# Designs tried in a protein design chat: VH-VL binders against GTPase-activating protein BEM2/IPL2 (BEM2). Part 5

Target 1, 199 residues: GTPase-activating protein BEM2/IPL2 (BEM2), of Saccharomyces cerevisiae (p39960r1967to2165)
Amino acid sequence: VPLEDVCERENTLIPTIVVKLLEEIELRGLDEVGLYRIPGSIGSINALKNAFDEEGATDNSFTLEDDRWFEVNAIAGCFKMYLRELPDSLFSHAMVNDFTDLAIKYKAHAMVNEEYKRMMNELLQKLPTCYYQTLKRIVFHLNKVHQHVVNNKMDASNLAIVFSMSFINQEDLANSMGSRLGAVQTILQDFIKNPNDYF

## First folded at step 6 (VH-VL; framework fv_disitamab)

Design l21E (from b2 with light chain A50E)
Fold by ESMFold2-Fast, scan of step 6:
Structure l21E (fold): chain C 199 residues (1-199), chain A 118 residues (1-118), chain B 105 residues (1-105)
Amino acid sequence: as target 1 above (199 residues)
Amino acid sequence: EVQLVQSGAEVKKPGATVKISCKVSGYTFTDYYIHWVQQAPGKGLEWMGWINPDSGDTYYNQKFKDKATITADKSTDTAYMELSSLRSEDTAVYFCARGYYEDWFDPWGQGTLVTVSS
Amino acid sequence: DIQMTQSPSSVSASVGDRVTITCKASQDIRSYVAWYQQKPGKAPKLLIYEASSLQSGVPSRFSGSGSGTDFTLTISSLQPEDFATYYCQQYYSYTFGGGTKVEIK
């Protein structure tokens, strides 16, 4: 389901499934070694995803403190799968080329850091409100994971690699022959390390 | 540093059972899945299944569901793969490999040759 | 099961040659593709992950490309140690290609 349709249906700026999964990881998972890198059981990930679909993500009685969801890596895996399966990525199909072209130009040393940050902020402000708010929530969450790197072994670079495929859809990746994946990694690493420069 | 070391070659008769070990070192055993891969003589690689050593949860390729049993022993940092009711077509090199859900395999064990002959 | 069709099954090449190996998935697998090198009597070794990312320690003459259903491994200038069998793998649900044997000639 499209992100905008989910937010409209739920009357929220960020999908409830995203909020609930990230809040649970922040409560008990930030020090988990290999968080987001080490998957949970495939069965547990699928069961949790189905529970959100069937029991209702907006149901106030639905809680991740249930004994069924004790495995933090299943919660983390569910979140990653949710992002990868979005019909449109968080950079959006309409804007992903603008984002990645900017990063490619920056990596080629064709612009200075302050110009890159200014132009990146301009692009972020053009995202639909639900995309912007969801991206912001995710970036600050990943920054918290990065801050716990001593215990979890997942710094901004590791997280950018793990999440890169979730921020560019199959069509946009195919149209670039895979060349834009590195650009996505560059953008995410910078966002995770320096979220206040962008949000 | 990170190593997966498998048990030695086995020669078995048809109908027998064989259990292959994969001992890991250089990382925390419960942090990664262990996958098993079959390679018949002169043929390609075929994925058999995985185990999560922390939970004991397993997932099998349907082709191997009734043939293979994958287990893990956290106290010895060792994963096992047992083949039952051996037939000549089970003759193959069996590899263990470290990986995650929806992720590549690195490193691999050196392989264990299982020969089934009369 | 997602099928990975690898082509060619074998290729005869000389040192210095450019070698390309292709892999086609029966379903869209994004960039969930790895490439492995296997030398006779040895375990496979990871070369490329996420379709185009070069594994640490692997020579830069190896490169991967593609997304969706069509993937390519390229060896830009074949070296004596590169004569081996190469396999693609999709790790969306763990299927290997049939392999490509790169032989000296």
Scores: ipSAE 0.000, ipTM 0.452, lowest interface PAE 14.4, mean pLDDT 84

Design l21W (from b2 with light chain A50W)
Fold by ESMFold2-Fast, scan of step 6:
Parts: structure tokens; sequence; C-alpha cells
Structure l21W (fold): chain C 199 residues (1-199), chain A 118 residues (1-118), chain B 105 residues (1-105)
């Protein structure tokens, strides 16, 4: 299902499944070694995703504090799966070239940091509200994971590699001959390290 | 036109290190990722990892993280895969292949047989 | 870890036969499936990408179908040069099926 349709259906700015999964990881998973890198059990990931579909992600009585979901890597894996299954990437098909072109031009034609940040913030503000709010929530979550790198071994660079495919769809990646994936990784690493500069 | 050419077969003793090369031609090296795939004798294909030659970024299959190191040299359009602390179980044909992240592999290198024997 | 379960592990066939190979993913991978042909002593060769798109230069007797979790490679009329091992691959996170050896009857 498209991100905008989920937010409209739920009357929310961020899909409830995203909020619940990220909150649970922040509650008990931030120190998990290899968080997001080490895969969870596919059976557990599918069971959790089915539970959200069947029990209702918007139901306040639905809780991840359940023995069925004790494995943090299954919660993290469910979140990664949800992002990969979105019909459009978080930068959106319409805007991914604008984001990546800005990053590429910054490398080729040095700009003062404040000019780049202003231009990047302007692009972020052009995203549909649901995309912007979801991206902001995810970036601040990944910043928390980065802050726990001593224990979890997942710094901003590692997280940017893991999540880059969620920010550029397959068609856009193929059309760019892979050159834009590096730009996405650069943007995400900077967002994760310095979220307050952009959101 | 587009070719990936790998270095020749290697025979190594247990505990040794081996470095396999994959030289590309016919396209811009930095526009595509290079993937590495292991195939043990009589067995199937197993993905090992990728490198983005433009950034130097790498990603590994967890099974190979302590075994393999993937690098690239933009000046020679060559990707490398180094295997450390070789054991008999590392005996396999190793392939490099061109692809994007989350894309199919085409073309493939011809493969490099690494034999580990005492 | 996305598992790709390929069947059958081997099939004995004659020239002119229709051969069908199936691949099942442990989770929904949309159309992120490729099929490769490997002959003894050689590198794999891409046949199909995007589950059903035929690679340039590959004979039209090869076709792919499926989406989500169930995928099929079909060879409509087997030729002598088609005796080989075939692999499916999901490229969300790069796992291969176990392979199907197509052998002469």
Amino acid sequence: as target 1 above (199 residues)
Amino acid sequence: EVQLVQSGAEVKKPGATVKISCKVSGYTFTDYYIHWVQQAPGKGLEWMGWINPDSGDTYYNQKFKDKATITADKSTDTAYMELSSLRSEDTAVYFCARGYYEDWFDPWGQGTLVTVSS
Amino acid sequence: DIQMTQSPSSVSASVGDRVTITCKASQDIRSYVAWYQQKPGKAPKLLIYWASSLQSGVPSRFSGSGSGTDFTLTISSLQPEDFATYYCQQYYSYTFGGGTKVEIK
C-alpha cells in the first residue's frame, strides 16, 4: 500500500506501524549488536507483520510487549521489510533526482555549509507531509541508534548503507546506472549525524 | 564489449591469504557495483558482498564478514576480493559480477578457482 | 534472510520437451527475481530479470513468470544447448535458489 494512502486511512502523519516498531526498538533494542545489520527470523518477521494486519496497528490495545516479539531483530527486520515494500521510496520518485543532484553538486562545486543545508531543507519541505514526517521520524530514530554505536557497533555510515535502498526505488537506481545510490548514502549519513540541521 | 576478467587459479595452504582480482572494461567502472559470489565444488551459488567503486563503500553477507575483504582501485578499473585465514572449506570458484544495489548481475567474470590443501 | 526454495533439484528431459522450474521466496519480493543458466566450468549467464523480462540475446523459448513469492522459469521447447544448471535469485538481499540441473534423458 502507498505511504500516503496508509496515512490517510489511519488519519495520521506517520503510519502507525512505523511509530510502534521504532518506539519498541528505542525502548529495548538500541544496544543490540548489529541492529538492522543482523537479520531477524523471517518467520518471526512475517508473523509480526501479519499481526499488525490482523490485530490492527491503530488499536491502542495492540502491544509489542508480548513474548511472541521478544526478538528485537525481528522487530527491526519488520521495519526494514515495511520500508522495502513501499511502492515509492522515501525521497519519492518525483524528487530523488533533486536530492541526489544537490549532493553531487555540493561535492563538485563547494558551497558554504549553510547554503547546502538551506537548499536541502527546501527540498525536504517540498515532500508530501506524510513523507516528510515519516522521514523525520526515521532519521531521528537512526540518530539514536548512531548515538549507541559503542554498544551496537552501528554508526551513521553503516546505517546509511543498510537504509539507502529504502530512499531510492529500483527504477530510479537503474536509470542512474547506480551513481545515485552513493549520493543517497552520503545524504543519509549526514542526516543521521546531524538531524537538527535539516529537520 | 563489456568484460570482467579475473585472475588465475590459486593453490594455497591452510592459514594463507589469497587476493583475487576482477578487471573491468567496456564501461565506466564507477557507474556499477561489483558483487562477489562463492560456489563450492558441486554446490550452488552464494552471495558474498558488494563494493561501490565510486565511494569505496562495501557490504558483506554476514557469513563472509570475517573471511572476505573487498576493495577497488579506480586507477586500474580493478576490484579485489581477499580471503584470509584460508581453510579447506574455502575451496571454491569465486566470481565477480557487475550489478546495481538490489539489481541482477550481468556480466559475470569467468571465475577464479581457489584450492586450499595441506 | 530471504530463502529461495527451488524445485525440482534435477529434471531429466529430451530435446523438444517443455521444462518448468519453480522458485519460492520465504517473503514477498515483488518482481525482484532473476534467473541464470550455468554450464559446467563456466560462469552463470543472465536469462531473465524483473521476474519476466528476457535478457537481450536470450532465445524466446525462455520465459519467466510470477510475482510476490512464487516464480517460474519455463523453457518451451528444450534444445541441446539448454542442458545446464539453472538458478533463481532474489536481489532484495541477494540469495540464490539451490539450483535445478536439467539433464539428458
Scores: ipSAE 0.000, ipTM 0.429, lowest interface PAE 17.5, mean pLDDT 84

Design l21Y (from b2 with light chain A50Y)
Fold by ESMFold2-Fast, scan of step 6:
Structure l21Y (fold): chain C 199 residues (1-199), chain A 118 residues (1-118), chain B 105 residues (1-105)
Amino acid sequence: as target 1 above (199 residues)
Amino acid sequence: EVQLVQSGAEVKKPGATVKISCKVSGYTFTDYYIHWVQQAPGKGLEWMGWINPDSGDTYYNQKFKDKATITADKSTDTAYMELSSLRSEDTAVYFCARGYYEDWFDPWGQGTLVTVSS
Amino acid sequence: DIQMTQSPSSVSASVGDRVTITCKASQDIRSYVAWYQQKPGKAPKLLIYYASSLQSGVPSRFSGSGSGTDFTLTISSLQPEDFATYYCQQYYSYTFGGGTKVEIK
């Protein structure tokens, strides 16, 4: 289901499943070695996804403080699976070329730092509200993971690799012959290290 | 013409501190990061860290985090790299290089030889 | 941390030879690879960026290829001024290969 449809249905700015998964990781998973890189049990990930579908993500009685969800890598894996299954990427199909072209131009030294940041902020403000708020929440979450790099071994560079495919869909990647994946990774690494420059 | 010009060779005793300069010209100093690279005699290249002269933000290779301090002075278009508590293992040529976050290095400074001897 | 394994460590070649140098990353770094030439007593000089893009002013006999984990620098017809040490670099988190010395046969 599209992000905007979920947010409209739930009357929220960010899907409740995203908020609950990220909050649980922030409570007990930030120091997990290889967080997001080390896969959780596929059985546990599927069980958790099924529990959200059956018990309702918006149900205030539903909690991740449950022995069924002891493995934090299953919670992280569930979050990655949720993003992977979105019908549109977080930069959106309509805008991903604008984001990546900007990064490619900047990387080729055809643009100065202040101009790049201004134009990036302009692009971010053009995203639908639910996409912007969801992206902002995810970026600040990944910044917290990055801040715990001494313990978890996952810096902004590692996180950008892991999440890059959630920000560009397969069709847009194929149409660019793969060249845009590096641009997405560059954007994400900068967002994760410097979230207050963009949000 | 874009140039990075480094300070001259230094000879220091163990335990001393040394500060190397890298003066830039031919471009706007705040538009690019300055990286620092170590090359021990007869050995390969090892990245030490970067500074964003616009913000003053720095990032270090963990190996050098307690050894090196990178700074920048916007009024003189100069980046600095300070090495503390010098040991014989710090004997090397140190290069500054222009780049950015997740970027290649071009151009490079000519290098500064630091020799640590008793 | 990402390791860059460069091979060979040295190669003996004659003017006119085709020289191939390889670099292997321990993790997928896409196209975030640069190649540098260093002559004795001099600073490194950029040859190739983004795995295959030729730097302005660098002779066309130099070319780069590869993506992901396996990268190659090729000199199609070695010239006398090409005898030097060559380094690959991933600039995702900035590690260099061990270098390849191209020396006279």
Scores: ipSAE 0.000, ipTM 0.433, lowest interface PAE 17.7, mean pLDDT 84

Design l24K (from b2 with light chain S53K)
Fold by ESMFold2-Fast, scan of step 6:
Structure l24K (fold): chain C 199 residues (1-199), chain A 118 residues (1-118), chain B 105 residues (1-105)
Amino acid sequence: as target 1 above (199 residues)
Amino acid sequence: EVQLVQSGAEVKKPGATVKISCKVSGYTFTDYYIHWVQQAPGKGLEWMGWINPDSGDTYYNQKFKDKATITADKSTDTAYMELSSLRSEDTAVYFCARGYYEDWFDPWGQGTLVTVSS
Amino acid sequence: DIQMTQSPSSVSASVGDRVTITCKASQDIRSYVAWYQQKPGKAPKLLIYAASKLQSGVPSRFSGSGSGTDFTLTISSLQPEDFATYYCQQYYSYTFGGGTKVEIK
């Protein structure tokens, strides 16, 4: 669980890099056309990741309001890459099948909306604390992006597509013969549109 | 270490089709675009197009859109460039190169010489 | 499309000389410029990216400068291994300059 290790090391509920990247996007990036869809330069993304590692993400003098980081899409890309590189996805390897099975049953009309939301809340409560808090922070951030859709052209559906691969690892996706990717997208779209139903 | 290794030189007759490969190693294939670049004998570099191996999406330079088809096979970490209806003007070295959206090219494959002659 | 006009097409120089190569973009491309070195029979090698950033492993005698539309590659003290063709590239939409052949005087 490397996410838990990061939170333990930093004495935080959410990794500092996640908080700093999301706050910077919320400060100046919410109206960026194609935010999260239009990729930043991979070189700029890597430079930013290295700056966090080498200059210290928790150093009070380190700021993303630096001219080196003027490209909002590089900040957004750095955040997406951080999630993709987590050794365990935010739904966790242990629970991703429970989350996706629930969404598959809901999509098949095997349960009503109220039952789905209740059972989803029960699964969320079983996540380790740092996973839950990090997921909550990300969902409310993506809800803000969705609220700016007139300017940025990124609604909840677009965001769910863009982030789906960050919430299920390649091993779990392959073991499902690809059927769970649509389920992840369904879950994320609902979380982004209706975050207060879940967090 | 990141490497792009291309298939060997090809000699084709006019009207033929050729398919050249670019096998990547040392990184996750789906994290970068693969670009293709043409260099005619004694001439400069000309960008042909890119593929996003993750999505299968491609983008072509207008000059090459009817000549070249770029594909990728995630199971073998290999990108391909197919040239159709070959003419003598297609004689060139073709390079693959790693890049991303609004990014530079690093590294490059060693190049594949395609000669079109009768 | 964005055109990259590279000059000169060739330059004759001696070991120890300062060599300057320029590229002009037809529109503002910020710092989205890379410079490549190509030796005969070889693939191009990245020297400079983001107009002014030196690629790891590239000798410090190479430097890049410029922003917007006007860009320069400088070799401060030409070495025998530097005789090659150099290309600028804008990577906003991927066009190359025509190349500059640096040859022995």
Scores: ipSAE 0.000, ipTM 0.431, lowest interface PAE 16.3, mean pLDDT 84

Design l24T (from b2 with light chain S53T)
Fold by ESMFold2-Fast, scan of step 6:
Structure l24T (fold): chain C 199 residues (1-199), chain A 118 residues (1-118), chain B 105 residues (1-105)
Amino acid sequence: as target 1 above (199 residues)
Amino acid sequence: EVQLVQSGAEVKKPGATVKISCKVSGYTFTDYYIHWVQQAPGKGLEWMGWINPDSGDTYYNQKFKDKATITADKSTDTAYMELSSLRSEDTAVYFCARGYYEDWFDPWGQGTLVTVSS
Amino acid sequence: DIQMTQSPSSVSASVGDRVTITCKASQDIRSYVAWYQQKPGKAPKLLIYAASTLQSGVPSRFSGSGSGTDFTLTISSLQPEDFATYYCQQYYSYTFGGGTKVEIK
């Protein structure tokens, strides 16, 4: 189901599942060694996804403080799975080339830092509201994870690698012969380290 | 014990600049954001912005983005908030507070009264 | 911007009274609500976070409830030290309610 349809159905700016999963990780998971790198059990991830479908999305009594969800890596894995299963990634098929071309030019020293930031902000403002708000929420969440790097061993660079495949559609990745994946990593690493420059 | 200790009261003339400090102790300075909150005399609380001391990143309430500059010095475990082009309307108690993005504030500094008068 | 509408703006109460303060968000903020107590000349003190979780060291007569857009702080039996101003806060994007002054009848 497209992100926009989820937000419209729930009458929210950010999907409820995203908010609940990120809130739970922020409450008890920020110091988990290898957070987002260490995979959760696929059975636990599927069970959690099914629980959200059946009882969780709009039910205020649903809680992730259930013994069924004690493994933080299953919560983190469910979040990553949700992003990967979106019909269109958060950079969108329509704009991913604009985002990645900008990063490629910056890395080639074809533009200065302030020009890059200005143009990146222009591109972000062109995203649909629910994409922008969801991306902002995720970036600030990943910044919190980065802040706990001493305990969790996951800095902005590690997080950018882990999440890069979730921000580019398989079609766009194949069409570029993988060359745009590095650009996505560059963008995400910068967003995670410097969220205030962009949001 | 976790503490945020702010600099003392300031009296400034219109047009002046003031810089308030917030020194932290009892935890790792770079593990938390520092937020700033304004409270005008007899009025409520208004959030101004935050800084991430680890990166130096800041985020501002649009109302304050042209008025306030938030900085941090990791070597002294101190956050700063600078107010420029002071007007009488800037007379307020300013608080620093510890928190993350999308997190509650605990603890708070004791507050710094800034009075802008002719 | 998310608006937090807090009511009442003031309440006159006696020791032993049940005091209820409400806060309404202009959009769904889940459980991203904290409540603070502020005494004259002092910094605010955290009472409740995540809408209903009592901060360590806060007396059990304080409780919070609500989710989505409607939130409530309750003081079950008002004590002399509870005369103060109370603020709700949504911390999704950091706006405060207007405050409620709890004063002696």
Scores: ipSAE 0.000, ipTM 0.431, lowest interface PAE 17.4, mean pLDDT 85

Design l24Y (from b2 with light chain S53Y)
Fold by ESMFold2-Fast, scan of step 6:
Structure l24Y (fold): chain C 199 residues (1-199), chain A 118 residues (1-118), chain B 105 residues (1-105)
Amino acid sequence: as target 1 above (199 residues)
Amino acid sequence: EVQLVQSGAEVKKPGATVKISCKVSGYTFTDYYIHWVQQAPGKGLEWMGWINPDSGDTYYNQKFKDKATITADKSTDTAYMELSSLRSEDTAVYFCARGYYEDWFDPWGQGTLVTVSS
Amino acid sequence: DIQMTQSPSSVSASVGDRVTITCKASQDIRSYVAWYQQKPGKAPKLLIYAASYLQSGVPSRFSGSGSGTDFTLTISSLQPEDFATYYCQQYYSYTFGGGTKVEIK
């Protein structure tokens, strides 16, 4: 299901599954060594995703504080899988080239930092509301993970690498011969380190 | 024009240590993980582990955790894999490959044959 | 650990034949499957990623299909350069299938 359709169906700005998964990680998973890097059991991840579909993500009686979901890496893996399986990535198919071209120009020193930030903010404001709000929630979550790097060993650079494939769909990646993947990593690393410059 | 170039074949005695290099070019070394894969003679492919060159962080297949040490040198755009306490069953071609966590491998290095003989 | 069971282990075929190779995962891995071609003495080359996407530069006679636990690589009209060993891989936690050798009849 498309992100906007999920948000409209649930009457929310951010999919409930995203909110619940991120809140649970923030509650008990921020100090997990290799968070998002070390895979959880695929069986546990699939079971958790199915539980959200079957038991209702928007039901307030549904809880991740359940012994079935004791492994934090399964919760983290479920979240990452959810992002990768979105029909359209959070930068959107329509705008991913604009985002990545901007980062490529900036890294080639073809523009100054203040111009880059201004243009990046203009692009972010053109995202559909549900995409923007979901991206903002994720960025602030990843900033919290980055803040716990002493314990979890996952800094903004590590997080940008492991999440980059979740922010560009397979077709857009194939069409760019991988050149845009590095640009996505540059954007995400900057967002994670400096979220208040963009959100 | 992305390529991974590995060091040449090695012949070692049992108990020795060997270090294989994988030099990358055509992309930013720190943007991708480097994975290592073992292929014993006449056998299939077996994943060994990965390194994040930016952080130096590694993750290993438990089978190889006590045998292999993966490192990276950002100044030379080179990843390394060291095998210790070599035994005859370590005779294999070792490949490096570019990828991420939860990603496919492209491209691959040409492979390095390590032969352990007495 | 996720097991990838690949079949057949070998197939004898002629140029122009349709060749089908299957791979079964022990657990649901969605579309986290890649297919590689390996020629004797050479490194594997990526053919298919995300179960069904054709890698740039790979001939259109190669196709991938499947999701969940059952995956297929098809070569619609085998060419002389296609005689090789083919491997499936799940890249959720990096396990390879046992390989399928496609050899001349």
Scores: ipSAE 0.005, ipTM 0.485, lowest interface PAE 12.1, mean pLDDT 85

Design l33F (from b2 with light chain Y91F)
Fold by ESMFold2-Fast, scan of step 6:
Formats: C-alpha cells, sequence, structure tokens
Structure l33F (fold): chain C 199 residues (1-199), chain A 118 residues (1-118), chain B 105 residues (1-105)
C-alpha cells in the first residue's frame, strides 16, 4: 500500500507501524550488536507483519512489549521489510534522480559542502508531507542507533549500506546500472550523521 | 587537496606524556571520524581508537584505553592523541586517518615517530 | 573480537607473476573489508574498499574479491613498484590482518 494512502487512512503524518516499530527498538534495541545487519528470524518477522495486519497497527492495545516479539532483530527486520515493500521509496520515484544527482556531484567534488546542504534542503522541502515526516522520523531514529555504535557496532556508514536498498526502488536502481545506490548511501550517511542540518 | 598533517617526531623519557596532533584541511572536519593507528618498529598496523569531532565521542581499542586519550578541537580543525606514562613498548609510528562515509581509511597522515628511550 | 588472519606472511615473486593474498575473518563481516599498500617509511595507501572496489588512481592489476569471511587481494602482473607490505582491515571493529610482505626476486 502506498505510503500517502496509509497516512490518509490512519489520519497521521507517519504510518503507525513505522512509529511503533521504531519506538520499540529505541526502548530496548539500541545496543543490539549488528542491529539491522544481523537478520532476524524470518518466521518471527512474518508473524509480526501478520500481527500488524490482523490486530490493527492503529489499535492502541496492540503492543510490541509482548513475549512473542522478544527478538529485537525481528522487530528491526520487520521495519526494513516494510520500507523495502513500499510501492514508492521515501526519496520518491519522481525525485530520486534529483537527490542522487546532487550527491554524485558532491562526491565528484563539483560543489562545496555548504552548497550541497542548501540544495539538499530545497529538495527535501519538495517531498510530499507524509514522505518528509516519515523520512525525518527514520533519520532521527538511525541517528540514535549511530550514537550507540560503541555497543551496537553500527555507525552511519553501516546503516546507510544496510538501508540503501530500502530508499531506491528496483526500477530506479536497474535504470542507473547500480550507480545511484552509492549516491543513496552517501545521502543517508550524511542525514544520519547530521540530521539537524536537514530536518 | 584533502590532507591530514601530523606534528613532528618526538623523543621522550619513560614515564613522560606526549601529545601528537593531526591537522585536517580540504574538507569539513566534523563530517568524518579521525582514527588513530599504531605501528611498532618492524610490526604491523594496530587500530587504537576514533573520535567523532562533531560530538566529541570517542571509542578505544581496549588495549589502549588506559594509555591513549583522543581529543578534537573544532576551532583549529585538529585532532589530538595523547599517550601517558610512556614505556619503551610505546615506541612506534602513530598515524591519524580519516574514516567515515565509505568506512575506509583515506587519507592517512604522514605518521609521527615517538621514541621512548632512557 | 573479530580476528583477521592474513596469509601468506611473506612472498617472493618475479616481475610479471600473479600474486594472491588471502584474509579470513573470524565472523561474517559482509563486504566491510579494505586493502592497503604500505611502502617502507610511508603511510599506508588505500587500494581496495568494500572488498572489491578499486580506489581511484590505483592500477587495474590490483583487484579484490570475496564476501562474508573469505577475502582475496590479487596482483595480476607484479611490477617492481609493488614491493611493499599489504594489509587487510575489517570495519566493524577495525582490526587489521598481520600483513603480507611482497618481495621481488
Amino acid sequence: as target 1 above (199 residues)
Amino acid sequence: EVQLVQSGAEVKKPGATVKISCKVSGYTFTDYYIHWVQQAPGKGLEWMGWINPDSGDTYYNQKFKDKATITADKSTDTAYMELSSLRSEDTAVYFCARGYYEDWFDPWGQGTLVTVSS
Amino acid sequence: DIQMTQSPSSVSASVGDRVTITCKASQDIRSYVAWYQQKPGKAPKLLIYAASSLQSGVPSRFSGSGSGTDFTLTISSLQPEDFATYYCQQFYSYTFGGGTKVEIK
């Protein structure tokens, strides 16, 4: 289901499933070694996805503080899977080329950091509200994971690599012959490291 | 034009303290970690720790936790590594290196030789 | 603690030879491996990052391969300037391999 349709249906700026999954990881998962890199049990991930579908993501009685979901990596895996299965990625199909072209120019030293940040902020403001708010929530979440790198071993670079496929859809990746994946990683590293420069 | 330039060689007596600097230029200092690496004479490379210049957060190899203190000064775009209670086994070349984004150490400083002798 | 076991410790080869250096991680590190070249009295130089990506300016005779726990650096046709010590490094906890000294016969 498209992200804007979910937000409209739920009358929210961020899908409730995203909020609940990220809050639970922030509560008890930030120090998990290899968070987001080490795969959770596929059975647990699927069970959790089914529980959100069957028990209702917007139901306030639905809680992740349940023995069924004791495995933090299953919660993290469910979140990654949710992002990958979005019909349109968070940079949006319409704008992903603008985002990645900007990062490619920056990596090629064709612009200074201050110009890059200004132009990136302009692009972010063009995203639909639900996309912007969801991206902002995710970036600040990943910044918290990065802040716990001493214990979890997942810094901004590691997180950008494991999330890069979730921020560019298969069609856009194929059309670029893979060159835009590196650009997505560059953008995500910078967002995770310096969220207040962008949000 | 990205460069890491380290301070010059030091000769110290056992028990002394030494502080070596790593001045960065050609990029935004707070965008990358600065790592420190020890290489004893005729030996391999051993990672010591890193600093995030933006937050001041540090992380150390447990072997060096009581020996090394890594700091950064944002006003001068300079990272520092201080070694306390020097012993002969601390004689080594010490390198700083930039490592973020791609998680690879590039560039490296030229190295600073610290010799501990009586 | 992630250990990086590098082999061989030294190799002597002739110009034009194919040289292979291996590095084994004690646990899965995906592609978070870099290879460095260090010449006597110099700082290490990045050759390969992300296990298989050639650093800009590095000759194409250098290549990296592998993922997970087994990694390889290959020099397809050894040149006199390749006399050096080579190191692998993993980036979860930044441990280096023990190094491989390549000596021209």
Scores: ipSAE 0.000, ipTM 0.446, lowest interface PAE 14.3, mean pLDDT 84

Design l33H (from b2 with light chain Y91H)
Fold by ESMFold2-Fast, scan of step 6:
Structure l33H (fold): chain C 199 residues (1-199), chain A 118 residues (1-118), chain B 105 residues (1-105)
Amino acid sequence: as target 1 above (199 residues)
Amino acid sequence: EVQLVQSGAEVKKPGATVKISCKVSGYTFTDYYIHWVQQAPGKGLEWMGWINPDSGDTYYNQKFKDKATITADKSTDTAYMELSSLRSEDTAVYFCARGYYEDWFDPWGQGTLVTVSS
Amino acid sequence: DIQMTQSPSSVSASVGDRVTITCKASQDIRSYVAWYQQKPGKAPKLLIYAASSLQSGVPSRFSGSGSGTDFTLTISSLQPEDFATYYCQQHYSYTFGGGTKVEIK
């Protein structure tokens, strides 16, 4: 299902499944060694996805504090799969080349930091509201994970590598022959380290 | 050009330890994971584990958890795989490969043959 | 753990033939599949990533398809340099298939 359709159906700015998964990780998973890097059980991830479908993600009686979901890596894996399965990535198919071209120019020292941040903010403001709000929520979540790096061993660089495939869709990755993946990592690392510069 | 160059073939006795190197060039060592893959003679490929060279963090296939130790030296752009308590079943070609988490492996090192014989 | 079952284990083919290799995952892995070619005494070479994306420099006669649990690698018109062993890999947790040896008939 498209992100905008989910937000419209739920009457929310951020999909309820995203909010619930991130809140649970923030509650009990921030110190998990290898969070987001170490795979959860695929069976547990699929069971959790089915539970959201069957028990209703917007139903207040549905809780992740259930013993069925004790494995934090399954919650983290479910979140990553949700992002990867979006029909359009959070940078959007229409804009991912603009985002990645900007990062490529910046890495080549073709622009100064102040100009890069200004242009990046202009691109972010062009995203649909649901995309922007969802991206903002995710970035601040990943910043919290980064702040717990002493315990979890997942700094901004590690998180950017792990999440890069979730922010560029398969078609756009194929069209660039994988060459834009590094640019996505550069963008995500900067967002995670400096979220208040962008959100 | 991006290259992964591995150390040469090793012949070891049962019970010995061997340490294989994988030196990278043509890219920033800390930007990619290094994976290790075992291929026994006449057999298929089996993933062993990865290291993040920037943090030193590792993740292992449970089959190899007690056998293999993966390390990295950022000052020399070199990843290492150490195999302990060698047995004849450890005779194999070992490959290093560049990748990301959840990603494909490209490029690969040329492989290092480790032969364990009495 | 995710198992990858590859078939056939070997195929005998002639130059110009269409060769199809299949790979089945024990669980839904979406499009997290790569295909590699390995020639005797050499390291594997990436052919296809993300189930259907052709790696730069790989001839267009190679193609990948599939999603979920069923994946295929197709060589539309086999060339002499294509005689090799082919492996699928799910790259969510890195399990390889058993390999398919493409031999000259």
Scores: ipSAE 0.006, ipTM 0.467, lowest interface PAE 11.7, mean pLDDT 85

